Miniprotein binders against q9h3h3. Designs and how they scored, part 234

Target 1, 235 residues: q9h3h3
Amino acid sequence: EDGFTAEHLAAEAMAADMDPWLVFDARTTPATELDAWLAKYPPSQVTRYGDPGSPNSEPVGWIAVYGQGYSPNSGDVQGLQAAWEALQTSGRPITPGTLRQLAITHHVLSGKWLMHLAPGFKLDHAWAGIARAVVEGQLQVAKVSPRAKEGGRQVICVYTDDFTDRLGVLEADSAIRAAGIKCLLTYKPDVYTYLGIYRANRWHLCPTLYESRFQLGGSARGSRVLDRANNVELT
Below, E stands for the ipSAE of ESMFold2; O stands for the ipSAE of OpenDDE; V2 stands for 0.75 times the mean of E and O plus 0.25 times the DockQ between their complexes.

## First folded at step 16 (miniprotein)

Design PO44
Fold by ESMFold2-Fast, scan of step 16:
Structure PO44 (fold): chain B 235 residues (1-235), chain A 105 residues (1-105)
Amino acid sequence: as target 1 above (235 residues)
Amino acid sequence: TEDEVRKQFEELIKRFEKAMELVEYLLELAERAAKNGDTIKARIILYIAEEIAEQARKIIEELKKLAEETGNEEFKRMAEEAKRIIEEAEKRLKEVKEKVKEALS
């Protein structure tokens, strides 16, 4: 919480978005090629700015896997941002319900499960599991950050189409757990990302809607999912 | 305690400096995004910069409070310098925001 860590990571993610991505696109590439691609580009070894000693000599912003049914739909982000600026100028209360309504109105519905892992075997193993789930159709799309020059944890983002579809969000959590992931997961709607809202915002909004914790032997889903806003257990 | 107050003041200055460094980095990224035609990303970056600048303003309020409570002339000078720095950053933020707004039209 000290020192603008979330905002700094957000700045790094924005910079990464503008650099080239390494993509395995299951819409155009046979699934049989995935294992070789994962072996060639393990995220713990792919460097952010390129290195002759790494798999990449040029900068890489993100490593991504697109599922066979992946059809990107960002909605009307430009309209969302214009409405957000108008809302701020209007002096009207800014609440989670208002942001949800803006997102629905402008069809900005996607969201993502986030996990943060240190560079190493566990990260690469987790990413491989997620990538296989995407290519096999249990998840739609995912990406992972490359290794930063200064080190630090890397992030895996697993996207869902509609954050208002609770069942869909929970199904993605279940698929992530089925892929062998045991770390803490948090879920963030992209509307908050597009509006630059992070944990320490002036409106005291909580942009993270769900939290998932792995539970041994207690659940058929392999996790306990909490609705953070309402403090309600969903699984 | 004098030592505890000085430590608190120095910690606030360090947080302020980190905030200003990040705002400067974000403004550079926003200009890069705008030059690449990505006005959506430029606006996201500017929203983040605006929020950090708001938090930096609160740090300055705490610095001024400590300077006034202690009567320390050095603290007062440092708080005044921090105020000048954030005013310059806010001016730059407004300039970049106008450039992005013009690119939208």
Scores: ipSAE 0.726, ipTM 0.872, lowest interface PAE 1.0, mean pLDDT 89

Design PO45 (at its last look DockQ between E and O 0.91; V2 from the best seeds 0.85)
Fold by OpenDDE base, look of step 17:
Structure PO45 (fold): chain B 235 residues (1-235), chain A 105 residues (1-105)
Amino acid sequence: as target 1 above (235 residues)
Amino acid sequence: TEDEVRKQFEELIKRFEKAMELVEYLLELAERAAKNGDTIKARIILYIAEEMAEQARKIIEELKKLAEETGNEEFKRMAEEAKRIIEEAEKRLKEVKEKVKEALS
């Protein structure tokens, strides 16, 4: 991996955010239609730019599922960004604690579990499990990246309302594991995304707060969750 | 060895080029976001661009160091060219940043 892979993926994600999304909204669409929608738009076959023979003829940025309880609340992101710029100008030290306080102050508390999967049946099956969990109310909202022309891994993002609510973050991990997902998960607060903070940042901030590893047997949760900031297992 | 130093220099140039390609792409995306009225996204993209520009500057410092240590005139010229490239990109970055600020007012 070259030193700028994370930033490249971030740029591609920003570009994708500006293109149309394929959305299943459980607030307006009956849950009974989910299986047909999943069959029509499997993530491994939906192409980023609408390639010939794909389910989509036009560009698709993301495939998303909204649950019944989904309410888009991003907080005061503009105020957060302004405060961040002022902080940089001040020359005051910037720490993970600083970002946490900024997030709380501006009510920008959303975060997401991330998983990266190769295109194929395993990805589509994983997405179907997540989508069902969202429609059933175990999760609030999730999205998956479409297939890139060059191939590569696709990302599934599962959101939580508050990255400071450790129990809520752990409950989402449990729901993901219950959906049959066994891969590595990383949890990232959206505040890091809104401030353009990725792996290669001048402040040496780690945007990953939690890491979840699947555990075969023993734990009721089916995973071990590591607090990356404190290097402590939570589960 | 001279060959090892040359290889190191070429790898730094390649990394610099990748960083600059990303800066250029991010600038295009920022302008698109700004035109769409998505100032939040434009600012995010610009933050990433600023970080990539900083990484490019660090690479230039390493290029300069290698050029000075070897006394190779070709390496010096290439490092100077890289410096011109990043300065031009930073100028454009500043211009896009000002446009986004104006849109926020």
Scores: ipSAE 0.855, ipTM 0.927, lowest interface PAE 0.5, mean pLDDT 93
Fold by ESMFold2, look of step 17:
Structure PO45 (fold): chain B 235 residues (1-235), chain A 105 residues (1-105)
Amino acid sequence: as target 1 above (235 residues)
Amino acid sequence: TEDEVRKQFEELIKRFEKAMELVEYLLELAERAAKNGDTIKARIILYIAEEMAEQARKIIEELKKLAEETGNEEFKRMAEEAKRIIEEAEKRLKEVKEKVKEALS
């Protein structure tokens, strides 16, 4: 469109990170309360800034579910950022291998499967399925954006703790599909987020590492997963 | 035609304005993150702002090229105004970077 859509979405995500979150934490909340919580706070009805008539009167940045086994660890992000700044002044080439090495060296290994859905029943149903998978232990942690004032697409993020662990990433894809999700999924390592690298970046890096497409006759639950860097099917 | 060049110039100006709106917004977010002590978030936001400012500079180069090629006085005036706008934004960007640097210490 105007060439800055990805950057604007990144800015809104940064703003959302700093606002309050609406969280169901299975580590401290009985699983039997999940259905009532999902009915009270459907992501198509929770508003970003607390519109009149919505279930929330205050701004909400994200809606999240933390699983029983969720143990957060972002790694040495401060060291990663310092090394990144030094690298840019060094004159060395910046490549996907460079980003992978920085992530490994600083133990910034988390990443996420992403899906984009329009507001409405399909979004709420998809979120409910993902949230149940998290509480049941098939997934660790997920979040979904609230409804924006303009009514644009919303995003569900399903996190994994190590993008270099292909089996773990594929297990998360399978758990998402088992929850009934049939839309396109894209996988992005968090290292790109921590370095502010999105589409249309000056290095022409692609922050999407994997794509997952639902297809009958695929692997478990019908996924075809493509490694975009190497143009190799993983399933 | 001259009408096609004018349309190109106007599209570049609109794109420059959108880039600068985003730079300004990002700088406000970076200041908020820095005030909260979240230096990791502030640095992410500043990386994005720096990239946007660089893209805005490229747009200014195209505006100046079109102004020179046409000799159009209105185009020259608008390109100079765009230059003043980005110079002020870059000054603010440096100020916010110093605030984040202080928070790291």
Scores: ipSAE 0.798, ipTM 0.889, lowest interface PAE 0.6, mean pLDDT 89
Fold by ESMFold2-Fast, scan of step 16:
Structure PO45 (fold): chain B 235 residues (1-235), chain A 105 residues (1-105)
Amino acid sequence: as target 1 above (235 residues)
Amino acid sequence: TEDEVRKQFEELIKRFEKAMELVEYLLELAERAAKNGDTIKARIILYIAEEMAEQARKIIEELKKLAEETGNEEFKRMAEEAKRIIEEAEKRLKEVKEKVKEALS
């Protein structure tokens, strides 16, 4: 993983952001149409750059579902980036606390739970469960990557409004588990993404704040959540 | 041992090459984001490229250290070549930054 895999995946995600998206928008589309849309565009079959043999002939960057109450709020990302550049030239220490402070100051608070799954039934089933939870109002918004030309794992991103709101982050985890997802989840604040901070950074910052692991039997909540930064079990 | 040091040097070179390939890709993406008028995304991509260049610089320092410790002339030549490559990449990074600023103005 000395190969900068996280940074390479980040570059691919930036490229994907700039290509067209396939969107089910519950703000304007009846929930009853979701099952047909999911059947038409299973993420294991939708190809990144289009293929006559796939559901898409043209490039698709992301497949997304917007909840009925979804209202995008990225905060002041331009102000965040300007402050970040000023901070770097100032020589002041750059720590997790400093990034948290910049994020709060500029209202760049969103974050996401990430799950990586191989193309196939399990991915499509997981995405369908997440999409249903979004349309039914248990989650706000989610997206999944299409199938890469080289193959490899695909990513599902489930967004929350405020990474500093532990309860909200944990509620999203619970909703993901209730949707039947059993794989490892990791949570990343978008402030790290907007500042280009991934695994290999000069400040040795860890952009992953939380990990969630499925707990068989569901006798507590459906998962055990670890605060990576403080090494504390939250559930 | 000599074999262990050679393997370590080869792994560092491989890591350096991966960083350089990623820098080139990121510079292309930054230009695309700028042409799309996406200032925020162009900056993100350039930040990642800057971190990759910084990682490459650290790898070069490790290569220089191993070359000096071993006295191996081939290692010294490879470390100097890597230095030349990163200097050229850093120059292109500055050029793309300027191009991005111009395109976004």
Scores: ipSAE 0.794, ipTM 0.905, lowest interface PAE 0.5, mean pLDDT 89
ESMFold2 (binder alone), look of step 17: mean pLDDT 84; pTM 0.804

Design PO46
Fold by ESMFold2-Fast, scan of step 16:
Structure PO46 (fold): chain B 235 residues (1-235), chain A 105 residues (1-105)
Amino acid sequence: as target 1 above (235 residues)
Amino acid sequence: TEDEVRKQFEELIKRFEKAMELVEYLLELAERAAKNGDTIKARIILYIAEELAAQARKIIEELKKLAEETGNEEFKRMAEEAKRIIEEAEKRLKEVKEKVKEALS
């Protein structure tokens, strides 16, 4: 059944944000310690609510790696949310262009590439590759969900600082591909997350802006990236 | 057809119950976020709860329509109960929104 899966996943993500995070912070920790940290905390083994049989006994919301140059700037999210509420009561049309403009006005520009993988070797290997790319400077910051349920997929989020910068979004995709990731990737701007917009919404907005599919040597980049909003191939 | 209609009604009730469970969970999370001073997350959670409540309202409309079309008194009673449940949830949603708004001021 499809029920309210998107809403439930959104609720769980909000709960995870508020629980403790397991972080490798390359701004304060030597890069030489990363491999030991990855071996100690593989995401397929770290449990969401703690387990005597796992690396953690207490709840973990997210497992994250911060790059050396990582400087968080979420913009004016309070102003964005206030403007969103005013827009809803104004009767003005709510479109992808309107949300893009609100995001730009309030400097809420970050976004993320998302990949969903089943618990196991492939997830842990993909996360290790992404984490190394972050620590080495090819990516800025990333996080992965812990194991929440048997058979349930886990998500890796790879952040970029400006969703309107197509070259930057594509550069992050290239770095993900260079790390050996071949699964489907989708890109979601954080403005949609901050406004609680997911798959089923009253405005019929698609919260994912870009989609990346791996292809075997077909393009110079090794992937096809589609702009879903304009239905245009970028690569 | 009679059996199919009953199955359809029961599935709508299950979907409604699932939506209401999620709304209650979200309201608890919103209060937790607000208590921790995270008004940004509280507002995100409330936006999600508002969308769920709106979807639950559409389910109520379908339940009422089906009860009216069939003239089934049991269906009518169940639809009335569901309506009371969603009205109470909407009241709680409004109360939590006011608490978050006060914390913002």
Scores: ipSAE 0.758, ipTM 0.885, lowest interface PAE 0.7, mean pLDDT 89

Design PO47
Fold by ESMFold2-Fast, scan of step 16:
Structure PO47 (fold): chain B 235 residues (1-235), chain A 105 residues (1-105)
Amino acid sequence: as target 1 above (235 residues)
Amino acid sequence: TEDEVRKQFEELIKRFEKAMELVEYLLELAERAAKNGDTIKARIILYIAEELAELARKIIEELKKLAEETGNEEFKRMAEEAKRIIEEAEKRLKEVKEKVKEALS
């Protein structure tokens, strides 16, 4: 029943992190070059391990866009991991609150909205919208996976600086929706990623804090956002 | 029914096999990350592998319970083989953890 899809995708993401990235860096590249770059490297055509028939002959782990104001700060991840190992040895209860406390203590605050789309026009169009929002300053940074050898869904990750800043997380959701994205979005703090917490964990922790669903019409901000931990709709 | 119990047993075996395949892949990635000097990623990968190994142990406990309750000798042999597989994987996991710890220093 459980094929460990989340863990398998995590393994593939870790492998991808170690291969070269294709990056449009708006801090050093004029915004006018973005459209040509997006046309050259559509994620549905960029192959994970390179192919003569694709835009790349060499492996590509991720395709990323960095905003003009992007200033990476992952916090003290080494200290976080050491504290996590000590916590597990201590026998103290491991809860969402405990992980939040560790994240704050070590300044590991970033998180991301995730969306999964099949290879094709819809993926390329969605990525182009997200990339433009990043270069225009509505989002800070984003990346998308290349096309896998066996096909399957690709993932777009849109990062925020502070998962404890609910307004900031919701503002990112609004910007994603304004870019034309209509699929399900889920939000995961990077603290869970750095601690290797996915679906199959012994503490039964849910690493996803929020879900965003598109609203077909009406007076709303374009989405319904659910706080999964408290089972409360925020919008 | 006996057919339903057999199907349940076979599904647990398949789940166990998928977990073990992924653990082996993760251990190879952890070694690669360590060789690249990325000890943070190596530790993440090992944390995932440790959780999968823990779950695989729980699957084996369920397999043993079903084998004992049914008295099925085939189920008992399959559960014993799964135990051998997880013990080998856990030994590999400990070796890779030590290698990553050495890279940290």
Scores: ipSAE 0.748, ipTM 0.880, lowest interface PAE 0.8, mean pLDDT 89

Design PO48
Fold by ESMFold2-Fast, scan of step 16:
Structure PO48 (fold): chain B 235 residues (1-235), chain A 105 residues (1-105)
Amino acid sequence: as target 1 above (235 residues)
Amino acid sequence: TEDEVRKQFEELIKRFEKAMELVEYLLELAERAAKNGDTIKARIILYIAEELAEEARKIIEELKKLAEETGNEEFKRMAEEAKRIIEEAEKRLKEVKEKVKEALS
């Protein structure tokens, strides 16, 4: 813990977004090709800046899988950001409710479940499970970070269409658990990402909306989900 | 104690330096995003840099309080130097922000 770790990771993620991605696109590629693609590009071995000794010789920002029904809709992000800057200048209160309304107004509704895992077999196995769920239609889109030079934890992001649709967010959690994932999951709406809201935000906003913990002993759902903003257990 | 206060001051200085290094990296990254035509990403990066600059300001307030409470002239000089550094970073942040705004219009 050296401070500003979340902001540093965010900076690295923004840089990664601008580098080339390795994509399995189920809209144009037969599902039968997925296992070979996963074997070729395990995220624990794909290097961030490329190495002739790794699966990639050139930089890779993200490794992603797009589902057959995936139709990207970011909403009006430019309008969202303009309205955010105007809101800050206005002196009006900035709360989770105002960000939610701003997101709805500009149709910036997507969000993601996040999991952080150390490089190795467990990460590769978790990613393979998520990727198969995406190609089979239980999830829409997912991506995983490549291995950084520092060898720190890697992140898997599993996207949902609408963070205001609690049932949809919970269904994605269930699909992740059904894929065999047992680690802690946190959910962040993309509006917070587009507005640069991380731990060191001046408004003291919690940067995640939900938290999911695996329920040992097997329940019908497989996890307990907490609404972090209201401190209310949803399951 | 005197040793504990000195260690606390030095830790705050190191934390401030880390924040400023990250702000400088973010400003370079924002300019690269803008040059690539990705004004959305440039703005995200600038928002993160703005929040880090605000946190750095809080560190400076802590440095000032420790310098004032101890009467230590060396702490006062270091806090004043940190203030100069953040004012320069804030100026660069504003300049990059204006370039991004210009690219949007």
Scores: ipSAE 0.729, ipTM 0.865, lowest interface PAE 0.9, mean pLDDT 89

Design PO49
Fold by ESMFold2-Fast, scan of step 16:
Structure PO49 (fold): chain B 235 residues (1-235), chain A 105 residues (1-105)
Amino acid sequence: as target 1 above (235 residues)
Amino acid sequence: TEDEVRKQFEELIKRFEKAMELVEYLLELAERAAKNGDTIKARIILYIAEELAEQARKAIEELKKLAEETGNEEFKRMAEEAKRIIEEAEKRLKEVKEKVKEALS
């Protein structure tokens, strides 16, 4: 926790965003090609900076799957960032509500469910399940990190269009569980990412809105979801 | 105890060094993003760097307080060196931020 883990992971994610991505785009590629693509690029074997012994010889930042109906809309991120800088200069209170309002005003509404898994069969199996759910239309878009040079866990990100739409966020959780995922999930709105707000911030904001834990034989949806922001169990 | 105080000082220095290493890496990434015209990404990276610089500043304030309380000359020297390092990083951060603002115009 000493070592700025969240900030270090954020820096790695920013660097990864700027490197080439391996993408299966269901908007232009037949769904029948997915299984071959998944076999060619298992995330536990795709290396971050390339290796002649891996599926890639060149750097790969992310491995992603876009659904057939996926239409990316980041909103007005430039306007959001300008408003954020003005807000800080204004001396007005910076609260979860104020940040939520900035996100709505600038249409920066996307968010994501995050899961962290060690490299290996379980990661590859989880990613394959998520990718199939995206191509089949139960999820809109997802990405997974490649294997880092230093090792460590890899992250799968499953995006939703609108973090203010609680039902939509919970439906995505249900689809992830239906794909066979049993690990801990956390949900983060992209507005926090665009403003560089992570675990330790001067405003004491919690960028994680929801937490999902698998519960066998309990919940009808296979999970217990906690609203982290309000400390309320939703299931 | 004296040993506990030294351990606390060493932990603060270690935190400061880790923060500065990450800030340096982030400034390189921000310059890369700015060069490629990705002003959104550059601003995100700069926001992260600003938060780390703020944390590093707090560590220096704690180091200075501990040096004053103990009267340890070694601690004072290390705190002054850390201050010089953060001031240089803050100067570079400001320069990159100005380049990004110009690109937005």
Scores: ipSAE 0.732, ipTM 0.877, lowest interface PAE 0.8, mean pLDDT 88

Design PO5
Fold by ESMFold2-Fast, scan of step 16:
Structure PO5 (fold): chain B 235 residues (1-235), chain A 105 residues (1-105)
Amino acid sequence: as target 1 above (235 residues)
Amino acid sequence: TEDEVRKQFEELIKKFEKAMELVEYLLELAERAAKNGDTIKARIILYIAEELAEQARKIIEELKKLAEETGNEEFKRMAEEAKRIIEEAEKRLKEVKEKVKEALS
C-alpha cells in the first residue's frame, strides 16, 4: 500500500485491453442466448490468465456485452494526443475546460460509469443485471474485469457515447440503478484515460466528472448524482 | 526519534522501489502496444510512466532532505543510488518514446 493503486489499476487495464476478450455481441447473437452465456462466464470465476479449474484455460482481458445498436467511435484520439503534447510544451494553463474543449475538437466524447465490487455473488448478480440492460437496449455497451490472482475488487465499466451530453449520462445512471445496482458509481470521460490522467496527476484535475450514490426512497430518482468538478448536485 | 526517522526513510525507499517496478512494467507494456501497432495505447502507457517518474523524483528529493538533516551516511548512499536508478529509467522512457514517435511516421 504505497499510494500507487490508481496507477497499478491503470497499468492492468492497459494490459487487459491487449489480451483476448469474451464478448456477447447482441448485434450478431440472439438475446435468448444471454442467460446461458452469463452462467458460463460469471466474472467472479473467469480468471485473468487462465486456469484449468475456471471457465477459461487461456488469458481473458475483459468480459464484454455489446448492445444491438453499438457502434464504436473513439474519435480522433491521435489528434487529441498530439494536441495534448503541444499544450503541455506551450506552458498554457491546463484546466478541465481546456481538456473538454480538446475532447470536443477531436470528437473524443465517450465516457463510462465505473463500479468496483469484490469477487462473488454480488458482482456476478450486478454484471448480469447490467448485461441484460445492454441487450435490452437500456445501455449501449459494458465490460467487466476478470478475477485477478490476488483476489482484489473487480470493475464494471458502463459506457456512454458523449460525456458532454449530461442527459445521456444521467439516463445511463438511471438504467444502472434500475438494474438493481446500489454501490457507489463514478463517471470518467475517456479523454482522461487517453491522456493518462488519473487521481494523482500534476495538474490537480479531477478525472471523475460525476459521482452517483444510491438513494433509498424519498425521491422518484433512484440515486443522487453530483457534479464533482463543480460540487453541484444534479439530482 | 531516530527510530521514527529511519522508519520514514525506509518507507520512502519502499515507495520509490515500487514506483520503479511499475515504470519498468509500463515501459514493457508500451513496447508491446507499439509492436502491435497500437500507438494510441503506447502513448497512454508512456503518459502514465512519465507521471510515475515525476512522483519518484519527488520521493528522491525527500530522501535527500532526510539524509542531509540526519547526516546519516547510509541514507545519503541510498538516496544517491535511487537517483542513479531513476536517471536510468528516464533514459529508457525517452528511448521508448522515440520508438513510438517513429511508429507514428
Scores: ipSAE 0.755, ipTM 0.885, lowest interface PAE 0.8, mean pLDDT 89

Design PO50
Fold by ESMFold2-Fast, scan of step 16:
Structure PO50 (fold): chain B 235 residues (1-235), chain A 105 residues (1-105)
Amino acid sequence: as target 1 above (235 residues)
Amino acid sequence: TEDEVRKQFEELIKRFEKAMELVEYLLELAERAAKNGDTIKARIILYIAEELAEQARKLIEELKKLAEETGNEEFKRMAEEAKRIIEEAEKRLKEVKEKVKEALS
């Protein structure tokens, strides 16, 4: 109702990005050490600013797992932002297609599946499943927020390399579901994040490209994935 | 009713205050990012602050409309104070934006 929840969460995420991260890096750490690391740093217990009663005494912005093949490529974000500012000054129409073209031109192609869960066993279990999928190679990279001072839901972000690669986005959804996650998932291209575009923006842009809802089909489990931009069901 | 209008006005003021607190936090965060050499994050934070300032401007318009419709002098004073607060925040936002642009060059 106040219209500022998304902006407040975005501000907190930006602050978290600038604080230290707890990282399990499968490029340099044996997979056999993952279970001990997950037991040491459950996201429901790791506190955002540190606490004597938690696993951390100092601030933690994010808890992350990097896959063996993870090779970060953010593209030309600086060029993207300069082009965005020029576009706003030009008075030209700002549409989803315009942002897609800016993202492609500047190679800012990554995106992420987002899920929000309350602190507790379900969050820790979901994160452990995602982390194992990353280390086993079914996902590339993921992070989860630590427990906030004020409480509230925590977010798990599962990244893909290219939001224009629909098959890759859907494969990530499948891997998330295979890990046992049943909550609502939404997919957001990082181009919207780099431009500070959230739900209540003046251009009426929807930064969510896909939604995934868990759905039972007889004895099978799966998801119904909706293309939000074209209002088309993909699964 | 008069009570319903007062409640609506007070809720708009609370929303405005929350928006301004967040803008202040974002401006401090943007300066921190810029000082750390992270101009990309500084610009993201400033884009979020600009959108919040725009939303806060709409709240000011609603506050002014209610103050005029009711003829309530207290509401008019509160709306004018809110206008002064957002104008000062917008000035600071422009100053931080110029500082970040200079760091880019």
Scores: ipSAE 0.749, ipTM 0.880, lowest interface PAE 0.8, mean pLDDT 89

Design PO51
Fold by ESMFold2-Fast, scan of step 16:
Structure PO51 (fold): chain B 235 residues (1-235), chain A 105 residues (1-105)
Amino acid sequence: as target 1 above (235 residues)
Amino acid sequence: TEDEVRKQFEELIKRFEKAMELVEYLLELAERAAKNGDTIKARIILYIAEELAEQARKIIEELKKLAEETGNEEFKRMAEEAKRIIEEAEKRLKEVREKVKEALS
C-alpha cells in the first residue's frame, strides 16, 4: 500500500553493499574456523549500524561466506547498463527476452535464490546450514543481511553463476534443501538488480524467474519448483 | 463526498512526499557511490530514482486533475507546490547523472 517499499528496500540494499562486510573466505581461511565464526556473528544479533551490545560496534552491510572455488565474474555490467540506456532511447519493446539477450551479450549471468526469515533461531540455523554448504563446496557463495534498526525480515541470498543454466539453478535449489531449508525460495537474475528493475516496474517485467516450495514426501527431489516466466512446474 | 475527495487528495500528497524523500536519499547514495568510484552502483541508484520521479510525476497529474475537477483553491496551491518540488528534484537528478557520466569517461 505504501507503493515504494520495493524501491526503499532496494535503496537499503545498495547502501548495505557500500558499508563493510563480515566475510568468511574459505579460499584463505581453514574450514575448521567456520563454526566459531558462525557462533561469533549470528545474523539475528549482528546489527546493521552497530551497537556495543551486539557482536559489532561498527556498521555492517552484509555477512557473507565465500566458497573455496569462488571466483567472482560479474561480466560487463558497465556495457550492460550502457546498452540498457540505448535500448530505452531507441523506443524498441522491452521484454524478458530482450533483457535475457542483453544479459547474455554482456556476460552478466549470475543470479540468486532468496529466502526471507524473521530474526531468531530459525534464521541463524538456516544461515549456518547454508554457510556450511558453501564451505563444503555444494554452493559457491552466500550472504545474509544484518538485523535492521526497524526490525523486520532478514534475507539470505545464495548465488549461482548462470541464470540461463536451468539445471545449475535447480542443483542449487537441491543443495539448499539438503542443507535443511524448508521455507519459500525465489530466484532472481542479477541483470534485473543491475538495471534497477524491481517488482512494480513500468515494463511489467517479472524479475523472479523461479519459486521453490518444500514438499515433505511428495516430490522425488523434496521441492516443487515453478518457472514463473512460463508458468510451468519443474519437478 | 467532499470529505472523501479531501482524504484522497491528502493520501496522494503523502505518497508524493514519501517519493520525494526517497529520491533525495537515493541521490545522496548515488553521489556517495560515485565518490567511492562505484559507477555501476551509482547508475543502479539513479535508475531507481528516475523510476520514482516518474511515479511522482503521475501523482502530480492526479493532484492537478482533482484540483481542476473540484475548483478547490487549496488543492490548486498544493499541486503547484508539488510541481515546484518535482522540478527541483528532476534538476538535481540530471546534475548527479552528469557527474556519474563524467566519472565514467
Scores: ipSAE 0.750, ipTM 0.875, lowest interface PAE 0.8, mean pLDDT 89

